# VH-VL binders against q9vpl3: the designs that were tried, part 358

Target 1, 224 residues: q9vpl3
Amino acid sequence: RGKINIQRPKAPHYERARVVAVTQPKYPELPKAKSCFKTRAERTQQQQENPYNEIIAREVRNWLDHSRLVAFFHLSSITADDIFRVRVQLHKQNLHLKSYGSKIIEQAVKNTRYEAIVPLFHSNHCIVFSPDPEKTAALLRIVRRVPQMVLLGGIVEETMLSRNQLVAYAQMPGLHAVQAQLVQTLSQAPGHLIQQLQAHQNSFVQVLDVHAKNQMNEETPKST
Key: E = the ipSAE of ESMFold2; O = the ipSAE of OpenDDE; V2 = 0.75 times the mean of E and O plus 0.25 times the DockQ between their complexes.

## First folded at step 11 (VH-VL)

Design db90 (framework fv_anetumab; at its last look DockQ between E and O 0.42; V2 from the best seeds 0.70)
Fold by ESMFold2, look of step 12:
Structure db90 (fold): chain C 224 residues (1-224), chain A 121 residues (1-121), chain B 111 residues (1-111)
Amino acid sequence: as target 1 above (224 residues)
Amino acid sequence: QVELVQSGAEVKKPGESLKISCKGSGYSFTDYWIGWVRQAPGKGLEWMGIIWPEDSYTRYSPSFQGQVTISADKSISTAYLQWSSLKASDTAMYYCARDEGIYESYYFDYWGQGTLVTVSS
Amino acid sequence: DIALTQPASVSGSPGQSITISCTGTSSDVGGDNYVSWYQQHPGKAPKLMIYEVSNRPSGVSNRFSGSKSGNTASLTISGLQAEDEADYYCSSYAGSYTWVVFGGGTKLTVL
């Protein structure tokens, strides 16, 4: 549904930008330049320089393979200073803001379950990677300062989540709190242990998958 | 455990400067927004603005932009509200509060006790 | 359109249910926009009662509930108690281009 609500640059404008960017790709400049600061022309040039695109695609695959949290945003026009400041705030939380062309993303997710994300990258965008899925709330708190970043959805523990599901995930109690509630429940009714273990496992799955549809701040587990 | 402790009441004259404080404890101060809310005597609540304490990024209500300065010192977990020249109309209770909202949500879950500012001749 | 409309006062007897309204526009209360509610006793700081339209923070009685229809949000207090006598404020934020606004406040009197 991100595509329904986001603005897209027209394809002719993107094709014109490709022609303008005939110089060397900006890959060596990525350590200094923020990836979300890349112009349309620079992204087009990367696509024209196919060997460098494969190296960058391997980078994206590495991020996807080692990130337990991935969040996708549509990015509208923003100053370099504003995006730089938010990147710094995200980095302090082990959240890594990146931007890549659609060709690179397509190559990176080829023959994976994540091929469905490719259409998200035909418009101006950015991605946040992190090994720490518990940082989802921190991410969404920091992003409040940047209305130009519109959340489209994400991946948590290899599960694709919609925008609403990711926000609901961010508001859930930590896994340790859920585990503590399971121990408390077991101490109250030991004669039904098998049923309670099955119910808690189902509730755990429901919290991760379905909780967003019912309420964002459902009461802590009250299973017996 | 989360606590916001504000500086004490102030009695000032028009034209004087003032800086009031809000010290946060019991949580990671730089991980949450801090907002300021005004309440004139016998009146309602007015949102003044918010600050991200880690880098002091601020956003103000249009009614208060240019009228006050919101700042923070993350090294001592403290946010500030400052006037360069007080007016009698600045007489009010001023609250700081932690904003726990994520993404497009804004709400204050913990509030300071308030600082009464009285500006009279 | 920067103010939310609340009734100046409402009253009810102990045990009754009472509802406080908060009316705005499609730009603040309406649509997918969030509303929160605060309770304030005399001489004390406000306390969050409801966030994101209908969510109740930990430690808030289940007698308090929130809802929204069109451009009007509602706070409902069931089983009214003497301790519920206070001022109540709604608050809204309309997207990324605006600021937070409060309603004018409603004084609840428990008869």
Scores: ipSAE 0.731, ipTM 0.867, lowest interface PAE 1.1, mean pLDDT 78
Fold by ESMFold2-Fast, scan of step 11:
Structure db90 (fold): chain C 224 residues (1-224), chain A 121 residues (1-121), chain B 111 residues (1-111)
Amino acid sequence: as target 1 above (224 residues)
Amino acid sequence: QVELVQSGAEVKKPGESLKISCKGSGYSFTDYWIGWVRQAPGKGLEWMGIIWPEDSYTRYSPSFQGQVTISADKSISTAYLQWSSLKASDTAMYYCARDEGIYESYYFDYWGQGTLVTVSS
Amino acid sequence: DIALTQPASVSGSPGQSITISCTGTSSDVGGDNYVSWYQQHPGKAPKLMIYEVSNRPSGVSNRFSGSKSGNTASLTISGLQAEDEADYYCSSYAGSYTWVVFGGGTKLTVL
């Protein structure tokens, strides 16, 4: 520094001069380095972005870990008022409708048991969580009201189920259903289950196309 | 005990309006869809439509769209079937039924006793 | 619209087994476990006998069973009894346009 000190900070003249002379050859002067990789603003911005994404990803993992029922839906365009009404009805049954970005879902499930669900979220989607798997029937009965939500599959008691398997689970009369589905799903090849989930996405597109064509053709009985 | 109780028989003239009722009891009314099924004298069953009582969302058979109105009042656990202008061809037994179905399956586990509607001269 | 195809009548004797068919398309009966069966005695409301192709509600005799092959669902009544004499209707989900459709009905006579 070279600042003029008060009496107390002064070191002995001889020793100080010697130390400075010896230090110079060992440690050459380094100019102040400006970070050429990232600016201060860029570093702050990246830190804000990373914590936000990780916090939301942790929220998703928490929902997955503490929910005994998770249902996955494709979501077509729907008004804010309609989705709000559905959320309220679901909430009354302890069913929690959530929507998360695809990147956040990928971060949340990476290197977990649930990594296989990532392909389901490449398009517009939503997820329903519940701690109560016996609410699956109530969920599917409410969702009939929402043609924009199409069931893709789900997870019940940590077991991944196709659309048809989840519907079958909902039809079962209680506790014995859980054991039956767990045994059945455990005995199936993982590839077969994934193919079944993908097939239902494709079938939905086909069904919508047929319905649209039928509406355009006005399927009204004309003969009489 | 689950029960659906329908309003009494009606005798009407063509052109008159009518509203018949179906009251549910012994269960949570807003947790189940209510369907309406028609049966003309000596004929088979015809599905007319269905209502979600929680928000009165309705779906109709294409054959009955625009011919009838289905509604519900969840505060008194009652569903309704209504005509603005009756025709002689509306003469039939009308049943309401609770739908226990899941997602795309529809099955009616409890039925009302039926309301006979007669429309004549 | 259209109704599912059922035979108009079927007859059997006490103790026999009879089968009632219900034929639709790949979009209804053939699509998935969409089929239910109802029994109706004269002057009475219908009663659910079978739901989702093969399931029985509580209180329905195990003599009643349901099955499906392709676009045809079947109701089988074993050990036929006089009280089984009734009209039987099948029903199915029929897609997002129609939603629900009934069969034309089958009159079972116990002779």
Scores: ipSAE 0.672, ipTM 0.839, lowest interface PAE 1.3, mean pLDDT 81
Fold by OpenDDE, second read of step 12:
Structure db90 (fold): chain C 224 residues (1-224), chain A 121 residues (1-121), chain B 111 residues (1-111)
Amino acid sequence: as target 1 above (224 residues)
Amino acid sequence: QVELVQSGAEVKKPGESLKISCKGSGYSFTDYWIGWVRQAPGKGLEWMGIIWPEDSYTRYSPSFQGQVTISADKSISTAYLQWSSLKASDTAMYYCARDEGIYESYYFDYWGQGTLVTVSS
Amino acid sequence: DIALTQPASVSGSPGQSITISCTGTSSDVGGDNYVSWYQQHPGKAPKLMIYEVSNRPSGVSNRFSGSKSGNTASLTISGLQAEDEADYYCSSYAGSYTWVVFGGGTKLTVL
């Protein structure tokens, strides 16, 4: 009894082959599962031409212009449910959690004073808006509920703050006094930078002046 | 002035249930985390967990997870710590405290006076 | 295991400066400025003395100061007074684990 070669089964008799061929369920070629994974690039390209993006960009600008507190968060593997829960808590404090695509943000802040925030939006992010900068502490207390929300920085009273600066701002007891101090410190920062930049130039000029004076003194012939 | 007032001392037997309370006043109760800290006789402080009173979101220390339940009633500005079945090892002073910390900073600025729980056969 | 280690006891004479250390076992413990210090007198609730490594709450004496170097936080009490005799606890947030840890406590004796 010949070893049934399971790897190369003998072709069935012509008639049987015909019946098998006709009765073989033509499984529709499973549509090549269009890899639902539209590459981030493909998703982003389709968003560029949508007139809707302009509307959303205007919305973002409107939020930025009317908010005295803006906080930027990275979202790390957060569930929709968790976001919803946090949103509800934030809303009770008049804090508005919004999520926008990076392209929309870019479009929204292009040629504005907020253009510097664009690098913060490389991944999944959300923004919290508030008309009240005094709610910064409340915001940061609520966000503790969601470790997946990572603070990146923010804008308070039109001033961009780092993560640490925003936290420091929130910890200050007297909003107005501290705000004034922060504004003063921040307003002095460019002055200090300019001073530091100018200090090198001034030191160079001073050194040159000293050299020039020394050369002039050497050229004065001692009239003996 | 911010104040946390805890319920009075409790003497219980093993196997009994217990719920102790902490009432906050002088501040917005729903805007701050409330924590519970255990201190066994002659021992150090042990962080048990915290609660966000607005929606009763809770976090527990791994050591206390499943051993106790932290809850809150925001309508009366009260936080609770409860046991379903007490053990002799639960004998301790229990403190509630307001967490003033923000974001990743956790610190307790106001403390209750403590509730002594004694569990003895 | 995330733990904060404190000396069991420290002693000093009135007027002296003493330092209590708090060392984290992990770089994550105290890596950031999240160390707090509490004072506890016998039979009393703990009192916050220092928060975020070096900040003093209102009403706390300027004799109390906090610092941090590496994974060790320190509480310094200058001009030691009899009233400073108490247990001191450090605390830190374990960022990776979203819970708070206390040190074992240090008994300060004023001699």
Scores: ipSAE 0.862, ipTM 0.939, lowest interface PAE 0.5, mean pLDDT 86
ESMFold2 (binder alone), look of step 12: mean pLDDT 91; pTM 0.936
OpenDDE, look of step 12: ipSAE 0.860; ipTM 0.939

Design db91 (framework fv_imvotamab_arm2)
Fold by ESMFold2-Fast, scan of step 11:
Structure db91 (fold): chain C 224 residues (1-224), chain A 121 residues (1-121), chain B 112 residues (1-112)
Amino acid sequence: as target 1 above (224 residues)
Amino acid sequence: EVQLVQSGAEVKKPGESLKISCKGSGYSFTDYWIGWVRQMPGKGLEWMGIIWPEDSYTRYSPSFQGQVTISADKSITTAYLQWSSLKASDTAMYYCARDEGIYESYYFDYWGQGTLVTVSS
Amino acid sequence: DIVMTQTPLSSPVTLGQPASISCRSSQSLVYSDGYTYLSWLQQRPGQPPRLLIYKISNRFSGVPDRFSGSGAGTDFTLKISRVEAEDVGVYYCMQGTHWPYTFGGGTKVEIK
């Protein structure tokens, strides 16, 4: 039931829709009234004249609706070549790495069950989608080698999970009944989900800082 | 049945090169890390490094970085530990072990039988 | 590097009596996921190490229930409730929380 479909998500029309939105003929803005005031109707019309964000937001909702696994990451500075390699590795496992602006995500999830994720996207971020929740282990193994991607949490079978809960889910054997029960058990922590998701970001940032310092110590010659 | 089978004992002279192997079977080789551990005669265990066989990503213990090379060939489910130039101090038992950690390295669950390397004049 | 200190260095035990081994880490082994990646290994004479216990207290497949692990943070214990002849060997604790991974110095369990 619901908008969530068990069918494999279709390749998003996202990139094509973005190109189409940019290349669509746009009528020049003409002031309809010789007045310094814009009516509420004119403001609404002006907002609708820029439909780009709504097209992208619809693609985000389609990914959320058709994916049984969604994982959220903080994304530190990463080269185009490095992110491409990660994307290729993920794609081989039917995992789809996407990046969207925070306002677009907010627009996509407003008035939906997913609205609680909005605070996760105030900084650089990316999202991985998959129709197959059994790929959670493969996802985490791949991103474990990508220090620029910090796991914040996710959604499995329409249930929001913290970082710790998603990691625990990944460690279970591939028996659906056991995994489904684990998801329900792990999600029984009311009032702490957002705090848990945000807290893990700080821990990983500390790991990155330690790594950077260790790397500097290894690379820096001893100045005598 | 999960098994890690290592190559046979080696007797070498200082300055010679050597490559020893660890063949995995009974599991998906590319889904687990392979680590290498050294045990000098009568001493404890020392962590050398780890490899992710899918793309050959490696991490070395600082004390072994530059001293050895770890590699893997996923087509034959085999990991390797290699020296360009052996020293007498390399005389030790070398073990390979599989890392169960899905997100972070947790523990080594299955171990190879070990390869004894003796380096003497 | 995390220093892992094991006590005692040797433990002579009468068959059927209990044995206890302590392991202390120089830093907390709690990872950001809330788990503690402290494991215990057994090495019998002339054999490779084998995993006994992982994440403080979880027995690995095929490990007898006479082996138990406990502890938290930086202080961990391996207990053998009734030592058998086959339990002779060296026992190591290992941490996998911080890179590089480090082992304890080992505790030799002997029958007296």
Scores: ipSAE 0.006, ipTM 0.475, lowest interface PAE 10.1, mean pLDDT 77

Design db92 (framework fv_imvotamab_arm2)
Fold by ESMFold2-Fast, scan of step 11:
Structure db92 (fold): chain C 224 residues (1-224), chain A 121 residues (1-121), chain B 112 residues (1-112)
Amino acid sequence: as target 1 above (224 residues)
Amino acid sequence: EVQLVQSGAEVKKPGESLKISCKGSGYSFTDYWIGWVRQMPGKGLEWMGIIWPEDSYTRYSPSFQGQVTISADKSITTAYLQWSSLKASDTAMYYCARDEGIYESYYFDYWGQGTLVTVSS
Amino acid sequence: DIVMTQTPLSSPVTLGQPASISCRSSQSLEYSDGNTYLSWLQQRPGQPPRLLIYKISNRFSGVPDRFSGSGAGTDFTLKISRVEAEDVGVYYCMQATHYPYTFGGGTKVEIK
C-alpha cells in the first residue's frame, strides 16, 4: 500500500491530492487569506487548550504506572499489515505496542522520574509495554524479525536501562530476585545511563543518514 | 555445557523420505533459534533456514523454500530437518547450529556434530 | 543474494608465522542499527564449524587471543598472529545483515 508508510508516502499522497483537485467541483475560496504557519506561542497555546492530548497523556501515564517492562524503539517505514502482524505476535506474549506523538509523551512524563526519555522521541518511535518483565527476552526475539524496529532502551522495574543493559537483562534466565539484583546493579550510574541512551539514538540517526544516501545511490539504475 | 547432538548418518535411495534430528541440551531450548546449514562434499557452507522452537516460526533460504521442512518439538528439546522425496543432489553433511536469539545477536555460536546424508543409486 | 568472496583460496603457512584472510561482500554489511553482522568460523578437518569472531571483531568465548577480526562496510579481515598446528582447517566468513544469510567460499589454512 504505501499510504501508511512512516518513510513519508509523499508521492501517493501528492498524486491523490492532485487527482481529487482536478475531478472535484470547485468551492468558493475563503474570503480572507489565512496563514498556514502558526507561531510557537500559538502552537503552545493550542496544545495547552487541547483536551484530547491530556486524555491520551493520561493513558500513557497509566501504561507507565502499570507496566514493569517498557521498551523504546525507533520505528522506520513499515506497512500497516506488517505492524499489525507484529502487534498480534507481541499481544500473545502480553506485550502491548503503542505509538504516541512526541508532545503527548512530553505531557505524560513531565515532572516524573521518566522525563529524561523525551529526547528519545524526537524521531519516529514506538513503545512496548508489559506487566511482566520476564517477557523482555520474548520481546527482543519478536522484534529481531522486524528490521524496522530498533531498540533504544527501556525501563524495567522502574529502572531506566540502556539498550545494552536491557539486552543483558534479557539474556539472564532465572528467578525474579536474581533479575531484580541485576537491574539494581545496572542502575548504579543514572547520569551515564541517560547519556548512553541519547548517544545510541544519535549513532543510529547517523547510520540512517548513511543508509538513506546509499539507497539513493543504489536506486540509480546501473550507472551507480 | 551447551551441546547440540544430531542423529546418525543416513543412507537413502532417491525418492525416499527422511527426517534428521538435532537435540539441544545444557541451555533453555525455547530461548534460542536453531538453524540448519548444508555442506556438500568438498564444498562450502550454505544456510538453509532457521526455526524459533517456542512457536515453530520458520524462515527459509529461498534456495531451500519448499524443498525441506524445518520443525521442532520443544517438549523433547529437538529440532528436525525433513525431506519428502530425496534427490542425489541432497547428498551432504547437514549441521544444526544455535543462534543466540537475543536482539543484535545474529550469529551461530554452537554447532552440532553434523549428520551425513548419502543419497545414491 | 549477497556474494561473499574470500581470498586467498588456500594459505600454506609455516608454524609460528602469521596468516591473513580477506572477505569482501557484494554490498555493505552495515545494518540500520549501526551493527555489522559479519562472523568468522573455523572448520577443522572432520569437525563441525566453530565460531571464532562475531560482529567483525568480537572474539567468542574460549577463542585464543591470536585470532583477531577487523574491517568495515564491504571489506573484512581475519588475522592469526602466530599459526599453530591446531589452526589447520577451512575458515569461512558469514553475513547475517541481509537475507538470506550467506557464507564465503572458504580459505584453507595448511602447514607447509
Scores: ipSAE 0.007, ipTM 0.492, lowest interface PAE 9.1, mean pLDDT 78

Design db93 (framework fv_imvotamab_arm2)
Fold by ESMFold2-Fast, scan of step 11:
Structure db93 (fold): chain C 224 residues (1-224), chain A 121 residues (1-121), chain B 112 residues (1-112)
Amino acid sequence: as target 1 above (224 residues)
Amino acid sequence: EVQLVQSGAEVKKPGESLKISCKGSGYSFTDYWIGWVRQMPGKGLEWMGIIWPEDSYTRYSPSFQGQVTISADKSITTAYLQWSSLKASDTAMYYCARDEGIYESYYFDYWGQGTLVTVSS
Amino acid sequence: DIVMTQTPLSSPVTLGQPASISCRSSQSLLYSDGNTYLSWLQQRPGQPPRLLIYEISNRFSGVPDRFSGSGAGTDFTLKISRVEAEDVGVYYCMQGTHWPYTFGGGTKVEIK
């Protein structure tokens, strides 16, 4: 006896499993999409299902309509566990990380003031939504430890802002009237801002090329 | 005001363990990186590693990986630097510093007063 | 690791005269967000380092306007327009763009 056990003796008792579940930290549930990154094939498959596209597009419009803070990110390859940890930290600050296909976003913003953002979503991307614009500083502090997420720009109080303008907004002291005035002052014409965001993406690609080259040079192993 | 207060000077023999501290005050401790810097007698500054106190995510400089342990206790707003077995070459002034950057770590603004560690037989 | 080279190693300066310190990095310090994370620190004898300049040219709170920073890419300069007695110490450049973060070797500023 004791040598073979076919009953899975190390499996937890159901009562213990229930207790463990109850004592778990209060975190948001694992999102249906475990990664912010979606492959080309996954996006194409979603786009071919018109009924689902319209339902998801309405969800996106609802997020845009009810969020006073929207931040756009370029997203590099990231593990499901890493993105889940980021989502947990963001949720503690009432920040909601979402990923949608480019055609769904296009369908969602068609005939709206935000239609001009569509070009930003032709590359790998994710979006963070919040009803609370005061959380911009918390957002930027959380994502600074996630090099796979690169801030492109966003929308604060329905005003489109570049990356630098969002950083400036985040650095403002707690006087909300001043922050609201800053948003108005920093705002640009939609065409000009979209060109700034596209230029930022182009500059980011160029900088990534230089960084990748420099990183490869630094990581060159010694030959023996 | 923002302050980082480090533990007092230590005199140890080779092979002994040691844990020094850096207590932050006057700011939200879990929203900022804490870094550790070594300065050997008469020499310049070297980064040892950094820690994100909210989840104790730690990054070590390659030359210090496996040589020291960096940790933090957010309930008492304190970061730690620890050696399991000291060497004479660990004799140095050790500083902690805080990163004030909101997006990406772009500078270390406030520095502790330093902890002098002397390791001799 | 990014190598940070400072020149000169020592700078004896007459009170009221300008001083200039150069810092060169082995690789570009331009980060993917368009910012360059190059800072300058001052260490007075027997004291901890003190932040002077961050992101190339921004003076930290309480730092006198006689200190200024400039540069781009791999070549950076710290200038003191009129050196005062309290400016004696060692000055370090530091890069925060690439991990591990690295310091220059230091420049000792002394009064003649």
Scores: ipSAE 0.005, ipTM 0.458, lowest interface PAE 11.5, mean pLDDT 76

Design db94 (framework fv_imvotamab_arm2)
Fold by ESMFold2-Fast, scan of step 11:
Structure db94 (fold): chain C 224 residues (1-224), chain A 121 residues (1-121), chain B 112 residues (1-112)
Amino acid sequence: as target 1 above (224 residues)
Amino acid sequence: EVQLVQSGAEVKKPGESLKISCKGSGYSFTDYWIGWVRQMPGKGLEWMGIIWPEDSYTRYSPSFQGQVTISADKSITTAYLQWSSLKASDTAMYYCARDEGIYESYYFDYWGQGTLVTVSS
Amino acid sequence: DIVMTQTPLSSPVTLGQPASISCRSSQSLVWSDGNTYLSWLQQRPGQPPRLLIYEISNRFSGVPDRFSGSGAGTDFTLKISRVEAEDVGVYYCMQATQFPYTFGGGTKVEIK
């Protein structure tokens, strides 16, 4: 039943831990001759570090390293059925919707070029990954019809882009040279980009709130 | 060549059940919505509902909620419209149509030939 | 529900003359993404409906260039620049901005 696998992403975390445990250590070779009775590494292990947090962080790093398209979204309240429908639509385009805790994101991206994205994940969020940057237009068309998902920005070909820059990239249809040059032209330093992404998120949330209020007023019959 | 082929005309009595079909071909069936539209004799078009074949997610017009069931079997690229108990007022031509829905526009681009359903005592 | 009103109900035209059909919605058809999901359909006698125009003004594949759509917000128009014999039929506007999708009442185009 393929629907069960798609609907229940919680299982992969435990499955990955089992797979890692089964395939390791393969005994590459005995470690170098021991020099002291308890190395610092052994003492660290005795402090009972949680290996599953590192496994999950490694999974996030693998998604970032193997995806040429990464998009960041604020996620408002949405039903399980609605998010499942969106996930299925995205999956058909080789777009993978994932959600991870803020601490795991921070652990995954610390000391990397992507460290600047951490502030985006203090609120409810989700991330869409794809190995194919040509799918940026398809991604934006699908999520355009999902008001609960608000685009914050993304990474295309290892270049951090604001919401407006990502939208501009998506509007360039299939001219490889033009798309590559647009990405270079729109690129920004991560520190400056994060401030712009946070400002745009706040502005968009405020606009949505005003729009919702105005739409409700339009629906209400009024006399005099 | 995108085609939607519907089942043949039906003549039924009030209270009888009925299930009509719409078979898609020439495209990826699970990448498009299928909608159902009713046209009563000499009248205009009425939207009944829509289905996403990949997971059978449905949305109905309030006028048809509880009156009909829309379903799909993606293994044979076929969508269905079903009544548990027909009424004389269900006499109409029923069209299926493909909806772009998720990408650019919400519009019906290709239509089936229609299935005429006649319900009389 | 959004109510779609078409005028005229019937349009007898002479071959080669222009025809114009109006569609008015009870509410704005602009969705939150800024797009307007307004389509025009043609139904020839004894045939299923056929898509002519989507998103106000975009001609569907295979539709002759004598058909054009225009409008914004709540007021929309379908124009046929030079009516041909094959254009006889009923024309419907359709909105897909809000559920349920709704259709106009139809305009019958006839040759005099």
Scores: ipSAE 0.000, ipTM 0.439, lowest interface PAE 13.0, mean pLDDT 76

